# Designs tried in a protein design chat: VHH binders against q07589. Part 15

Target 1, 356 residues: q07589
Amino acid sequence: MSRILVIGAGGVGVITALSLWLKKESDVSLVVRSDYDRVLKHGYTIESCDYGRLEGWRPHHIYSSVEDAASAADNQGYNYIVVTTKNIIDGPVNSRVSNIIRPVLEKNKELHGPQLTTHILLVQNGIDIEKEIWAEFPREQYRYTVLSGIQLIGSTKIGSGHISQVGQDHLSCGAFDPQDAAAIQAANDFVRMYSNEGQNFVEFDPRVRYSRWKKLLYNAAINTSTALVGLDVPRCLEFGVNKKSTEIEVFHPAMREIIAIAASEGIIIEEEFITMFTEITRKKVFKPSMCVDCEKGQLMELEVILGNPIRIAKRNGVATPTLSILYNLLVLVQAKLKERKGLLKFDEKTATLVDE

## First folded at step 3 (VHH)

Design p11 (framework vhh_7qbe_3)
Fold by ESMFold2-Fast, scan of step 3:
Structure p11 (fold): chain B 356 residues (1-356), chain A 117 residues (1-117)
Amino acid sequence: as target 1 above (356 residues)
Amino acid sequence: QLQLVESGGGLVQAGGSLRLSCTASGSTYAMGWFRQGPGKEREFVASISYSGGKTYYADSVKGRFTISRDNAKNTLYLQMNSLKSEDTAVYYCAAPDYYEGWEFDYWGKGTRVTVSS
C-alpha cells in the first residue's frame, strides 16, 4: 500500500485525493491550510461530475501543514508527494515548490530502514518546473524521482470545504526525465492507483516535454490574454476587430511562437493544434485559471507559463514578439497584485521601488 | 560521447546557394541547425524529427532553407538558397541528449558561411 501525500487543497488537489481514496490502493494524506478547522470537523462537501455527491468526506489523514505531515510519517515516509499548488516562482520564497516539499524530503532522507525512493508528482502548469527540484536536491544526496501530471479538469473550491467539479478528470502522468527507468515505473504505478474505471480518464504519458509544450499553446496564448483583459474566451474572440483580430493577431501568433520554441529543442508540434485549441474554447463561456487567479487577487503562474518559455527562446535565438509583450504587461499586473498583498512596496515621494 | 562535425561552409555571393552537412559519431534523435552572426546572439535556424517527417524553420529562413537528414549515414543537411548578407554566420549542428529533445546538449564546432554582396 503506497503512502501518498497530496499538497494543495484546491479544486485539483481535493479531487486528486478523492480519486486515490476511492481506488482503495493507497493511504492518502491531504495538506489543508485555510479550510483545516472546517474540514477536520465536518469533512468536504463534493459535487463531482465523475465521482458524484459526497458529504462529510475526508481522506485517511488530514494535516494543517507539510511540516506536520512530515512529522507524522512513520519509518517508511511517503512513497509519493503530489503537488497541486500554484507554481509561482516570483512569489514569496516560502511558497516555492522546493521549499514546500523540503520537510518531507529531509524527513525521508533521515529515516532508517529500507531505502526509500520518493516520487514527486508535479500536477502543475508550465515548462521547466522540475528543474528547481533537481537544483535544490542533488541526486547524489536524495533518492527521488520527478513526475509530470497534466490534469485537464474543471474543479474549483466554491466555499470553505466545498468543491465543485464540472469538467471530467483527465490525468496524464509521466517522467520528466524519459531515461529514468524508476520514474517511468513510478508513473505507471501512479496511473494504476489513480484510475477509477468508468469515472475518470488516466493515461501514462511517454512524451512529457511534448505534452507540456502542447498545453502551452493554450496556456501561453489564451490564459495569458484573458488574464490581461479580464474577459472569458468567447468575449475575447467576439470583441476583437471584425471578430477576428484576437485570434489572428494575438492567439495564433503567440501559439506559433510556442511551436517555434519547442522546435528549437527538437520537439515538433503540428500547426493544426492552433486551430484545434482556438475552436475548442470558442463557444465555452468560462475564464481560464490565470484569469480567475488575477480576478481573485491571487498571484499568477506567470514565470512557468511565459517566463520560462521566453528564457528558452532567448537561449536558442527564437524571436518572441507576441509572447514578450504579453509577458511584460502581465509582469506589471503581477506587480500590482504583489503591491496589493504587501509583497512589493513603492515609495511615491521618490517614485522608486523599495527593494528589501 | 556524441561528436558532431559540420562541413560545407565558405564564401558565396548574395543570391547563391550552399549546402551544409553535419556528421554525427552515432545515432541521434531530433537534430537542428543554429547560427551566430558577427556581434549577434546565437539563433535557431531549423530542426527535423528523427523520421524526417516533421520540420520547423525560423521565419527569417522559411522558404529559402531546407533541412533534411540521412539516418543511414548519421548525417544532417541544410540546403541554403537565395542567400542574403544577413545569413553570414557560423552555423552549428546540434542534437539533444534525450529522445524527446529537452535541450540541444551536443554541439559541433561550427562551419563559417560568408555571404558577400
Scores: ipSAE 0.000, ipTM 0.322, lowest interface PAE 13.4, mean pLDDT 87

Design p12 (framework vhh_7qbe_3)
Fold by ESMFold2-Fast, scan of step 3:
Formats: C-alpha cells, structure tokens, sequence
Structure p12 (fold): chain B 356 residues (1-356), chain A 117 residues (1-117)
C-alpha cells in the first residue's frame, strides 16, 4: 500500500485525493490550509459528475501544513507527493513548488531508507515546470523521480470545504524524463491506484512533453483570453465581431503559435487540434481555471502557461505576436492582483513602481 | 559530442531549387532546420520526427520546402523549391540533447543560401 501525500486542497487536489481514497489501494494524506478547521470538523461536501455527491468526506489523514505531514510520516515516509497547487513562479518565494515540497524530501532523506524513492507528481499546467525541481534537489543527495500529471478536469472550490466538479476526471500520468525507468514504473503504478472503473479516465503518458504542448493549445489561447476579459468561453465566441473574430483572430492565431513553438523543439502537434480545442467548450458555460483565479483575486499561472513558451520561442526564432500581446496584457492583470494583495506597491505621487 | 555538418548551400536564381543536407556524427531524435537572413534574427524553418512520419513547416516555406531524413545515414535533408529572394539566409541544422527534448541544443555551423533576382 503506497503512502501518498496530496498537496493543494483546491478543486483538482480534493478530487485527486477522493479518487485515490475510493480505489482503496493507497493511504491518502491531504494538506489543507485555509479550510483546515472546517474540513476537520465537517469534512468536504463534494458534487462530482464522476463520483456523485458526498457530504462529510475526508481522506485517511489531513494536515494543516506540509511540515506537519512530513513530521507525521513514519519510517516509510511518503512514496508519492502529488502537487496540485497553482504553479506561480512570479509569486511569493515560499509558494514555489521546490519550497513547498522541501520538508517532505528532507524528511524522506533523514529516514535512511536507501530503497525509498519519492515520486513527485506535478499535476500542474504549463511547460518547463519540472526544471526547478531538478535544479533545487541534486539527485546525488535526494532519491526521487518527477512525474507529469495532465488533467482536463473542470473542478472548482466554490466555498469553504465545498468542491464542484463538472468536467470529467481525465488524468494522463507519465515521466518528465522518458528514459528514467523508475519514473516510468512509478507513473504506471500511480495510474493503477488512481483508476476507478466506469468513473474516471486515466492513462499512462509516454509522451509528456508532447501532451503538455498539446494542452497549451487550450491554456495559452483560451484560459488566457477568458482571464483577460472575465468571460466564459461561449460568451467570448458569441460576443466577437460577427461571432467570428475571437476564434479567427485570437484563439486560432494563439494556438498556431503554440504549435510553431513546439515544432521548433521537435514536437509536432496536428493542426486538427485547433478545431478540437475551440469546440470542446463552445457550448459549455464554464470559466477556465485562469479566469476563475482572476475573479477570486488569486495570482495566475502566467509564467508557466505563457512566459516559458514565449522564452522558448525567442530562443528558437519563432514569432509570437498573439501570445506576446496576451502575455504582456496579463502581466498587467497579474500586477493588479499583486497590488491588491500588498505584494506590489505603486507611488501615486511620483507615478512610479516602488522597487524593493 | 554530437556534431552536425550542413552542406548544399550556394547561389541560385529566384524560382530555382536547392537541396540542403545535414550529416550527424550519430543517431539523433527529432531534427530541425533554422535560418538567419542578413540583418535578421534566427528563425525556425521546419522540423521532422525521429521516424520521419511527422513534419512541420513555418508558414513562410509551407508548400515550397520539404524536410526528410535517412536514419541509416544519420542525414537530414531540406528540399527547397520555388526559391524567393527572402529565402536568402544561412541555414542551420539542429538536434535536441534528449528524446523529445525541449530545445535544439546541438547546432551546425550553417550553410549559406543566396537567392538572386
């Protein structure tokens, strides 16, 4: 029985913990921060299109911090760390993925279990998200693998301890390093433990980099545009000039630029996916995660969805006129959110950003 | 480590054709062609998967250029047809350091293509 620590109690994290718990093949721990007191007393209320309605649900263990979860680990430690938090690399330092998981990796290292390898599953959007982990935790000092989790799930926390899932739980799990046999095995094992017959769709992903670029057709074009304007996808499509300008001049150009960037590093994405991703939510009155984050006053996953792709494009000489305008306008939206949170200060008398 | 050597560049009249070759010192994964014109930044031209079953082209060359490979010879090709003056550039062959790598880390020194009017 694997010991699995899920970090992040948002819509994705709670459903992840629920799926693992329902399968009954792992010991599931969940880190719950802002909702800890409510969940400890009342559990979760879950309304799921896949798993039904649950009240008073909680996983095997809940902790108020990663540090507490690490301290509670016995000599076996955690076999998996599943990170479902937003990856906001331009946010506070203490919210960086490497800093979030550090207490668990340090504790597992202390256990002196030479056969204990920690499998870090990043269930997060974006490209190049694994590079920070490899940079911060030298493999000579730490025993771990890094796994990719890609979900198209529509799951949102709509209140304290209340989760609503309206899009099917569809997880693709694979190794960031496709030559790492241990990572490949760990990914296959996770797929087995996560799978619930007739309720979710979960598969091993042999092509992680391809899958991440492919998902960016939606995230970099549609999550970004909806976040910028505060509208759901059907409204963006219907409100366009002649009900066509949004898809023809914003969504499709952004998607084509992502395809060009992926191709510039040897990954070829079929152009029919432009049509597929435009159509999948055309008639679903649903706001993508970045749009929901903005509405809740939460920082966006801007850098991993647009920043990193644009940096790759610049290195490879790929033009990104549409992605660059979306990125630079969303940098301003991100700054507005940071200012509202007290993370950024503007001096109105001098009309300048306060540095340091 | 891995070495890439481009060849086949030269002077050609507008509307003409030219075939570039890139020989690798060993097996490569996906491969690509890039170019840099006078006074311009380096830009992507075309890429091909390891098997050769999938290809991608920049809009500026689509329908005119064909990328192909011969894995037995560790060689990449770029067939350039209907050449235009704006195709004048140094053409570079590139290969990643890793299977489905996120960047082309190995580069050749380039081969010059000049398209005259």
Amino acid sequence: as target 1 above (356 residues)
Amino acid sequence: QLQLVESGGGLVQAGGSLRLSCTASGSTYAMGWFRQGPGKEREFVASISYSGGSTYYADSVKGRFTISRDNAKNTLYLQMNSLKSEDTAVYYCAAPDWYEGWSFDYWGKGTRVTVSS
Scores: ipSAE 0.000, ipTM 0.425, lowest interface PAE 11.3, mean pLDDT 88

Design p13 (framework vhh_7qbe_3)
Fold by ESMFold2-Fast, scan of step 3:
Structure p13 (fold): chain B 356 residues (1-356), chain A 117 residues (1-117)
Amino acid sequence: as target 1 above (356 residues)
Amino acid sequence: QLQLVESGGGLVQAGGSLRLSCTASGSTYAMGWFRQGPGKEREFVASISYSGGSTYYADSVKGRFTISRDNAKNTLYLQMNSLKSEDTAVYYCAAPDYDEGWSFDYWGKGTRVTVSS
């Protein structure tokens, strides 16, 4: 049986752990931070469109920190580390994915040396999210693969220990390096362990970078715009000038800019997907994850959704007028969130940012 | 590892045509053309899928340039028509680093195109 550690107990992470647990083919551990005491005593309340209503649910093991999961007395190492936390490059150093997973990679190396290959599955939005892991963990010192998990799931934590899932659990899992045979095999193995016939849809992704650029048509245009204005998708579309300006002058231009950046890397995305992504939530009163994060006072996945795409565009000479305006305004929203959390300080007497 | 060699550049009058070629030392996946004009940053021009069935063009060249490939010869082409002074640049052929995935990591040394009035 594979031993799987799920890091992140938000809507995505809890449903990920539930799906693995229901399949009964893996030993599932979940890292639960702020809700730990409640979940330890009462378990999770889950309302899922795929898996039904559950009360008092827990995976096989729960831990209050990644360090505790790594140091557990009966821990034989983890075959998979599934990371579902927000990827906030511009946040505190401890929020970086490489720092989050480090205790597990170090412990696996201590327990097994080169005999255990750890499969790191990033169930996170964005582009170039795998590059930090390759840079921080040299392959001569660590044995691992990096896998991509892409979900279009609508799952939210609506209270302590309470998850609501209203969008189907659809996971696409593949290797970031398409030439890494071990990663390809690990992705296929994960697909089999995650699959629950008649309840979810999970598939192997042979084109990870294509799939990530394609999802950015939605994330870089719609998550971003809704987060900036604090409105659900149907309100953004209906409130536009003549009920058309948002779609025609904001969403579609942002999506076309993403297509242009992907094309500059040799990845060609059909124009059909602009229509598809605009329409999929047009009649669903739904706030995308970045909008929800902003409203909850949580930092946004700004750099992996807009920052990295714009940096690639600049290197390749691709113009990004719409994405750049969205990015620079959301940088200010992110700074407002950091200030409210005490991570940023402004001196009103001098009207300047207080540098560290 | 992979080597790319561009050819076909030269001096041409505005409104004229040029055909650029890029020969790869081995098989490639998707491929693209980029250019860098005097005092400008590098900019994307066009890309083509491995099969040749899908292409993409920057707005500045759409309708004027045509990208194509011959996989049997490991050769990429850029047919440039209705050339303008702003098309003056060094043109680079780019291919993905197969060992690291589907990003344009291999570059040729470039071929210079000068468009005069």
Scores: ipSAE 0.021, ipTM 0.575, lowest interface PAE 7.9, mean pLDDT 89

Design p14 (framework vhh_7qbe_3)
Fold by ESMFold2-Fast, scan of step 3:
Structure p14 (fold): chain B 356 residues (1-356), chain A 117 residues (1-117)
Amino acid sequence: as target 1 above (356 residues)
Amino acid sequence: QLQLVESGGGLVQAGGSLRLSCTASGSTYAMGWFRQGPGKEREFVASISYSGGSTYYADSVKGRFTISRDNAKNTLYLQMNSLKSEDTAVYYCAAPDYYESWSFDYWGKGTRVTVSS
């Protein structure tokens, strides 16, 4: 039976653990931080459009930290590490994905050496998110694969130990390295273990980089714009000049720039998706995840959604006027959030940012 | 706006077969079939991933029904074999929003299947 550690107990992580638990084909551990005491005593209250209403639910194991989960490995280690946390590469060093998973990778290596391959599934937004893992854990020293999880779920933590899922659990899982046979097999195995007949949709993704660029049509144009202004998607569209300026001058130009960057890497995205992604939420009063993060005072996934695409564009000679304006304004929003959290300090007497 | 149109329903004798089709006005990601029998709530029948590589079936239809799709034609199929009187229902084609899936949000008007003794 596969041992699976899910890191992150937000809306996505809890539903991920629930789906794996319901399938009965894996031993599921969940890392719960802020809600640990409540969940340990009372379990989760879940209101799910796919899985129904559950009271007092818990996976097989709950840990308050990744270090605690790693220590409890019983010489078997973890076959999968599923990371559902926000990927904030400009945030605190201890929140970097590589630092989060390090205790588990070190423990698996200590217990099994090269005999155990650890499958790291990143259920996170953005492009180039796998590169930090490859850079920090040389393949000569660690045996692992890196898998992509693209989740199209609408799931939110609405209170301590309380999850509301109103959007279908839809997961696409594939290998970041399309030549890595072990990663491809691990992705297919995860799809099998995650699949729940009649309740969710999960499939193998044979084109991970294509899928991630395609998702960025929405994330880099709409999540970003809504986060900047604090409005839901229909309000952004209706409040524009003549009810057209937002889609014509902001969303569509940003999407076209993403298509151009992907094309500079040899990945062609159909332009029909510009219209599809603009229309799909036009009449749904909802705030995308980056907007919600900003409103909760949480740092945004700014670098993996805009920073990395813009850096790729600069290397490949692609102009990004719209994405660059959105990025630079959101850098200020991110700095405001960092200052409020005590992660950034400004000296009002000198009117100067206090460096590191 | 995505439109779904079902066809292929009709009257069939118990033990017989029918093939339902659903044509979408555009590309869809995952798709499913649901049904609603007389005096019953709507229930899940079968679903299929975009690639067709993953299929799911309700226990009541496993081994009898086969879901498939032709993405070049934007068409979903449900091959129904060994039909029973309990399969009498209006059959609905459904698709979620492609991105940020809220649930099966797009529904057809349905096609009626009546299984006679």
Scores: ipSAE 0.000, ipTM 0.114, lowest interface PAE 19.3, mean pLDDT 87

Design p15 (framework vhh_7qbe_3)
Fold by ESMFold2-Fast, scan of step 3:
Order: C-alpha cells, then structure tokens, then sequence
Structure p15 (fold): chain B 356 residues (1-356), chain A 117 residues (1-117)
C-alpha cells in the first residue's frame, strides 16, 4: 500500500486526503497545523459536491507538523509527498516548498537510502514551481521525482475543521520532466489511487507545461484582477464600463500576453480558451483563490502566477504591458499584507522602507 | 545530441524578401525562430507546432513573415517579406526535443540577416 503524506490542510489538501482515503488504495497522512486540536478531537466536517456531507472524518493519520510526520515512530517512509500549500516565493524562507519537504526527504533517505524513490506532487498554481526542488536536492544525494497536479475546483476552509467544496474535483497529474519514466509511472499510479468513479474526474497529464500555461489564462488575468479590486468575477464583468471594459481591456489582453509568452517557449494555446476562461465563472458568484487570500490577509501566489511569466517574457523578448501593470500594482498589495504581518517595516519618520 | 543548422541569411534591400532554413539532425517537436539585433536583447519571432497546424507570430512580424516546416526533411523555414531595417539581426532556430509542451531545449548558432536602406 502506498504511504502518502498530504501537506496543507486547506480546502484542496483536505479534499485530496479524503479522495485518497475513500479509494482505499493508500495509507493517508495529513499535516494539520492551526486546526490540529479541533480535528484530533472532532474530525472534519466536510460539505462536498462530489463526496457528500461527512461529520467527524479524518484520514488514517494526522500530524501537527511535517517534522512530526517525518519523525513518527511507526513511519516507514512516504512514497508520495503531496504539497497543497500556497507557493509564495517572496514569503518567509522557511515557508519555501523545498524547506517544507526537506524533513520528509531526509527521513526517507535515512530509512531506505536509494531503495525508496519519493514522489513529490505539487498541487499548486503557477509556472516554474518545480525548479527550486531540482536545485536544492542533488540527484546524487536524493532519490525522487517531481509531479504536477492541476485543479480548477473551489474548495475552502469556512471554519475550524470545516471544509466546503464547490465544483467537481478535477485533477490533472503528470511529470514535470516528460523524459523521466519513473515520474510518468508515479503520476499514472497516483491517478489510479486518486480516482473515484462517478464522484471525481482525474487524468494523466502528458503535457504538464502546456496545461500550466493554459491555466494561467485564468490565474494571471482573473485571479489577479479580482484580488486587486476585491470583487468576484461577475461583479468585475458587470461593473466594467458599458459592462465590457473589464473583459476587453483587462482580461483578454492579459490572456493574450500569456499566450504570447507560452508561444515563445513553443507552446501554442488555442485562442478559443480566452472565451472559455472568461465565460466559465461569468455567472458564478465565486471569488478566485488570490482574491480570498487578500481578504483573509494572507500573502498571494504572486511570483508563480505573474512574476515568473514576466521574467520568461523578458528573456524571450515578449511584451507584457497588461501583465506588468497588474504585477506592479499587486506587488504593492503584497507589500501591504507583509507590513500588516510584521514581515516588512516602514519608518514613517524618514519615509523609507527599513532594509533587512 | 540533436543539432540545428540555420542557413539563408545575407544582405537584402528594404522591402525585399529572404527565406531562412533550419535543418535538424533528427526528429523535433515544437520549433521556433528568435532574433537578436545590434545592441538589442534576444526577441521571439515565431513558433510552430509539430504538425504545422498551429503557428504564432510576434506582432512586429505578423503579416510579413511565414513560418512552416517539412517534417520529412527535418527542416524549419521562415519566409520573410517586406523586410525593414529593424529586421536586421542574427536569427536563431530553436526546437523542443520532447512532446509539445516542453520548453525549447535545442538551439542553432544563428544566421545573420542585414537589411539595407
């Protein structure tokens, strides 16, 4: 039986653990931080459009930290590490994905050496999110693969130990390195273990980088714009000048810039996806994850959704006027959030940013 | 291991035409053209899918340049029409070694195009 550690007990992480648990083909561990005491005593309350209503649910194992999961006395190593936390590159260094997973990779190596390959599945938004893992963990020292998980579902923690899921659980899982046979096999195995016929939709993704650029048509145009103004998608569309300026002058130009950047890497995204992504939430009063993050005072996945795309554009000579304006304004929003959290300090007497 | 060799560069008059070719030593997936002008950074020109059914052009060359490929000959082409002085650059061929969706990982050494007034 595959041993799977899910890191991140937000809406996505809890539903991920639930789906794996329901399939009964894996031993599921979940890292629960702020809600640990509540979940230990009462389990999760889940209201899911796919899995129904559950009370008192918990996976096979729960831990209060990644370190505790790695150090558990009965731990025989983890075959998969599923990371569902937000990827905030410009956040605290100890929150970097490579630092989060390090205790598990070290423990797996201690227990099994090269006999166990650890499959790291990043269920996170953005482009180039796998690169820091390859940079931080030399292949001579660690045996692992890196997998991509892409979801469009909305699943939110609405209270301590309480999850609400809207829209079908749709997961695309593939290998970041398409030449890595072990990663391809691991992705196919995960699809099998995650699949619950009649309840979710899960598929192997043979084109990870294409799929990630395609999802950025929504994330880089709509998550960003809604986060900046604090409005849901239908309000952004209806409140625009003549009910058209938002889609014509903001969403569509941003999406076209993403298509141009992807094309500069040899990835051609069909123009019809501009219409599809504009329409899919036009009549749904739904706030994208970045907008929800801002409202909760949490840092945004700014660098993986806009920063990295813009850096690729600059390297390849692709103009990004719309994305760059969105990015630079959201950098200010991110700084405001950092200041409120004590991560950034401003000296009002000198009117200057206090450097580290 | 895969090698890309560009050809067809040279001196051409403004308003003229030139056809660049890029021959690959083996099979490729997505392919594209990039250029770097004097005192400028490298910029994207055009890309094409493996089947040739999907193409993309930078705004600066749309309507003037046409990208095409002949998979039987492992060759990529760039037909450049209505050339302008600002098209003066070294043109680079790029190719993806895996299925469409993988970044360009193979590059040629370039071919120089000079457009005179």
Amino acid sequence: as target 1 above (356 residues)
Amino acid sequence: QLQLVESGGGLVQAGGSLRLSCTASGSTYAMGWFRQGPGKEREFVASISYSGGSTYYADSVKGRFTISRDNAKNTLYLQMNSLKSEDTAVYYCAAGSYYEGWSFDYWGKGTRVTVSS
Scores: ipSAE 0.417, ipTM 0.781, lowest interface PAE 3.0, mean pLDDT 90

Design p16 (framework vhh_7qbe_3)
Fold by ESMFold2-Fast, scan of step 3:
Structure p16 (fold): chain B 356 residues (1-356), chain A 117 residues (1-117)
Amino acid sequence: as target 1 above (356 residues)
Amino acid sequence: QLQLVESGGGLVQAGGSLRLSCTASGSTYAMGWFRQGPGKEREFVASISYSGGSTYYADSVKGRFTISRDNAKNTLYLQMNSLKSEDTAVYYCAAPDYYEGWSYDYWGKGTRVTVSS
């Protein structure tokens, strides 16, 4: 059986671990940080539109840290590292994905050397998220693959050890490097282990970069706008001038700019997706993940959703007036969140940022 | 190694037309045209899918330029109409090394287009 370590115990991570556990084809370990004591004593309470209601649920193993998972007495290495944490490039250095997974990669290398290939599955939003892994872990020194996991799922942690999933568990899993045969095989194997017929939808993704750009039509236009104003999607649409200005002058222009950036890389996204992504939550009172993060005082996935796309646009000579305004205003929102967390300090006597 | 060769550039008066061609040494996937004007960074102009069924254009050229391809000839075209002085640039053909590239991996040496007032 494959040994799988899931890092991140938010809505996505817990449901990921649950689906793998229900299938009975892998040994599932979950890293639970803030909720560790509660989960150790009482397990998880899960209210899932796909998997039903569970109380007292636990995967095969739980650890309070990645370091503990790597050093555990029962740790014979991990075949998969599934990363479901938010990818916050501008956050604390110790929260970088490469730093989070390093103890596991080093331990696997010590235990098995070249005999074990570690499959790193990034179930995270954004573009160019795999590049940090390749930069930090030279492939001549480490044996691994990097896989993309795209979730179109509405799952949130609504209390300690309590998960609510209201959107279907839909996972697309593929290889970031489409020429990497080992990565392609690992992605197909993960799809088989994750699939629970009649309960979820799981597919192999042969077009990872296309799929990630396509999802950015929603994330870069709607997650961003709702986070900025603190409103759900239906309110954003209804509160616009003549109930039209939000979609016509904010959402659609942002989406068209994403399509233009993708096209400058040779990836063509059908314009029908502008309508589809605008309509998919129009009548559902739903706050996207970035909006929820802001309201909980948590840092946003700003750089992987807007920063990286804008940098690609600049490199390729693509104009981004709408995305750039959204990005620069959200940089201020991010700074407000950092100040509240003590990561930025402002001196009101001099009206200046301290420790630049 | 895939080789791309552009042709069709030249001097043309404002309001005129030019057709650029790019011949590839072998079969390609999606393809694009880029340009670099005097003192500017390289900018995207247009892209086309492998089948030719899907195209995309920069706003500055939309309605004036048409991208097309002939896969039997391994040739990409850019029909440029209603040319403006700001269209003056070296035009580059680009192709990825596989179906869905991380970036354009193969580039031609460019063909120069000068639009006089």
Scores: ipSAE 0.011, ipTM 0.501, lowest interface PAE 9.2, mean pLDDT 89

Design p17 (framework vhh_7qbe_3)
Fold by ESMFold2-Fast, scan of step 3:
Structure p17 (fold): chain B 356 residues (1-356), chain A 118 residues (1-118)
Amino acid sequence: as target 1 above (356 residues)
Amino acid sequence: QLQLVESGGGLVQAGGSLRLSCTASGSTYAMGWFRQGPGKEREFVASISYSGGSTYYADSVKGRFTISRDNAKNTLYLQMNSLKSEDTAVYYCAAPDYYEGWLSFDYWGKGTRVTVSS
């Protein structure tokens, strides 16, 4: 039985743990922070379009911190670390993925040395999110693989210990390094353990970087624009000049720039996806995750969705006029959120940012 | 190690045409052309998928340049028509490699010089 630690108890993380638990092929641990006491006493209330209604649900184990989960690991350690938290590179150092997983990776190394390979599955948006893991954990010292999880799911925490899932659970799992045979095997094994026939859709992803660039057509154009203006997708489309300016002058140009950046790396994304992604949300009144994060006063996944793509574009000589305007305006929104949280300080007397 | 060799550069008058070739020492995934003009940073020109069924062009060259490939010969082509003085640059052939999750154009040729005079 594989031992799996899920880090992040938001809509995605809780449904991930539930799917693994329902399959009965793994021992599932979940790290629950702010809701820990509530979940410990009452379990989760889940309203799922795929899995039905559950009350009082818990995975096999719950922990209040990653450190506690690592300390509780017996001689078997954890085979998989599934990270479903927001990836906010410009946020606090302790929120960095490498720092979050470090206690588990160190404990697994201590318990099994080179006999246990730890599979790190990043169920997070963006491009180049795996690079800090390889940079921080030398292969001579640690035995691990890094896996990509792309989840197309509409799942939200609507209250303490309460999850609502209205979009089908669709997971694509693959290896960031397609030459890493152990990572490919681990991804296929995870797909098997996650799959619940007739309830979810799970597939092995043979082209991780293609899939991530393709998802960025939506995230870098629509999540970003809606976050900037605080509107749902249909309102952005209808409120545009002649009901056309948003898609023609903002969404489509941003999407084309993403296609150009991907192409500069040798990844060709079909232009028909521009129309497809725009149309599938035209009549769905919902706010994308970045827009919701901003409205709740939470930091946005700005760097992995726009920052990293723009840096790649600059290295490859690809022009990004639309993405750069969106990015620089959202940097101001992010700074506003940081100031409200006490992470950024402005001196009103000198009218200057206090450098830290 | 994959090697890329560009050829076909030269001096041409504005409005003229030129065809660049790039031969790879082995099979490649997608391939692309980049260029670097005098006093400028390197910029993307065009790319093509493995099958040749999908292509992408920088806005500055759309309608004037055509990228194509012959996989049997491991050769990439760039047909340049209606050349402008602004197209003066060293043109580089590039192919991606994938190591530790970083997909980028890691294989580069030494470049072929294109000079467009008025």
Scores: ipSAE 0.000, ipTM 0.317, lowest interface PAE 13.6, mean pLDDT 87

Design p18 (framework vhh_7qbe_3)
Fold by ESMFold2-Fast, scan of step 3:
Structure p18 (fold): chain B 356 residues (1-356), chain A 118 residues (1-118)
Amino acid sequence: as target 1 above (356 residues)
Amino acid sequence: QLQLVESGGGLVQAGGSLRLSCTASGSTYAMGWFRQGPGKEREFVASISYSGGSTYYADSVKGRFTISRDNAKNTLYLQMNSLKSEDTAVYYCAAPDYYEGWSDFDYWGKGTRVTVSS
């Protein structure tokens, strides 16, 4: 059986582990941090629109850290590392994806050398998220592939060890490097192991960068705006001037800027997606993930959703007036969250940021 | 070195139906249909993802045309219903050389002619 390590025990990670566990074609390990004691004693309570209600559920193995999971791999290693944590590039160094996965890559290399290829599946939002992994792990020294997972799922941790899934589990899995035959095969293999006919929808993604830019129409316009104001999507739309200003002057301009950036690197996104993404949550009282993160006092995926797109725009000569305003205001929101967590220090006597 | 071969074109009366096919010499990723009518530029008709899970249509054909594929046979299909005289064109099958960049299709078939009579 394939050995799969899921890192991240939020709404996405727990449902990912559950789907793999239900299929019975893999040995599933889950890294659980803050909820570890609860899950060891009581398991997970899951309320899923796809998988039903479960009480006391656990995957095959549970670990409190990636380091513990790597140590427990024994002589078998892990075939897949599925990363479902938030990708906070501007967060603590130890939270960077490359540092999170390092213990597993080092252990697999130690145990198997070139015989085992580790497939790293990033089930995370954003653009250019794979580049840090390629930069940090030279392929002469490490045998691995990097895979993209795009989830269109409404799954939230509503309490310790308690997951609520309202939106269908919909996963698109593909290779970041479209010419990497091993990555393409690994993605197709993952799709087979994840698929539960009649319960979820999962498919191979032949156009990873297109799919990521397309999802950014929603993430860069709606996740960002809702996070900034602390409102769900229907409230943002209804509270606008004449019930129109939000979609016409904020959401749609931001989406068009994303389309222009994608086009500047040869990727064409159909204009109909502007309407589709605006409508899909118009009448659903739903807070996007970035808005929920802010409410929980957690850092936002700011750099991978807005920072990287804006940097690409600057390199390619694309104007981003709407995205830039959203980004610079959210930089301040992110700084507020960092200050509250002790990650940023401000000296009130001198009225200056303490630079480290 | 991918080769695409279209078939299924012909003469059909307005309101009728035709099914076009395109066979690839090997595995393809995304695929699409384009057309060029008399005195017109080549225009996009429809495209489909590798899995068949995502499809896109030009406004002029939405609700009338259906794109589908059979990966086991390396074959792409276009079911054309409620045909109009404006649908008269040479229909081309196309595939990109890479997974990214929908702005240009690198591989093209030689086309199959569809004529819609009144």
Scores: ipSAE 0.000, ipTM 0.119, lowest interface PAE 17.9, mean pLDDT 86

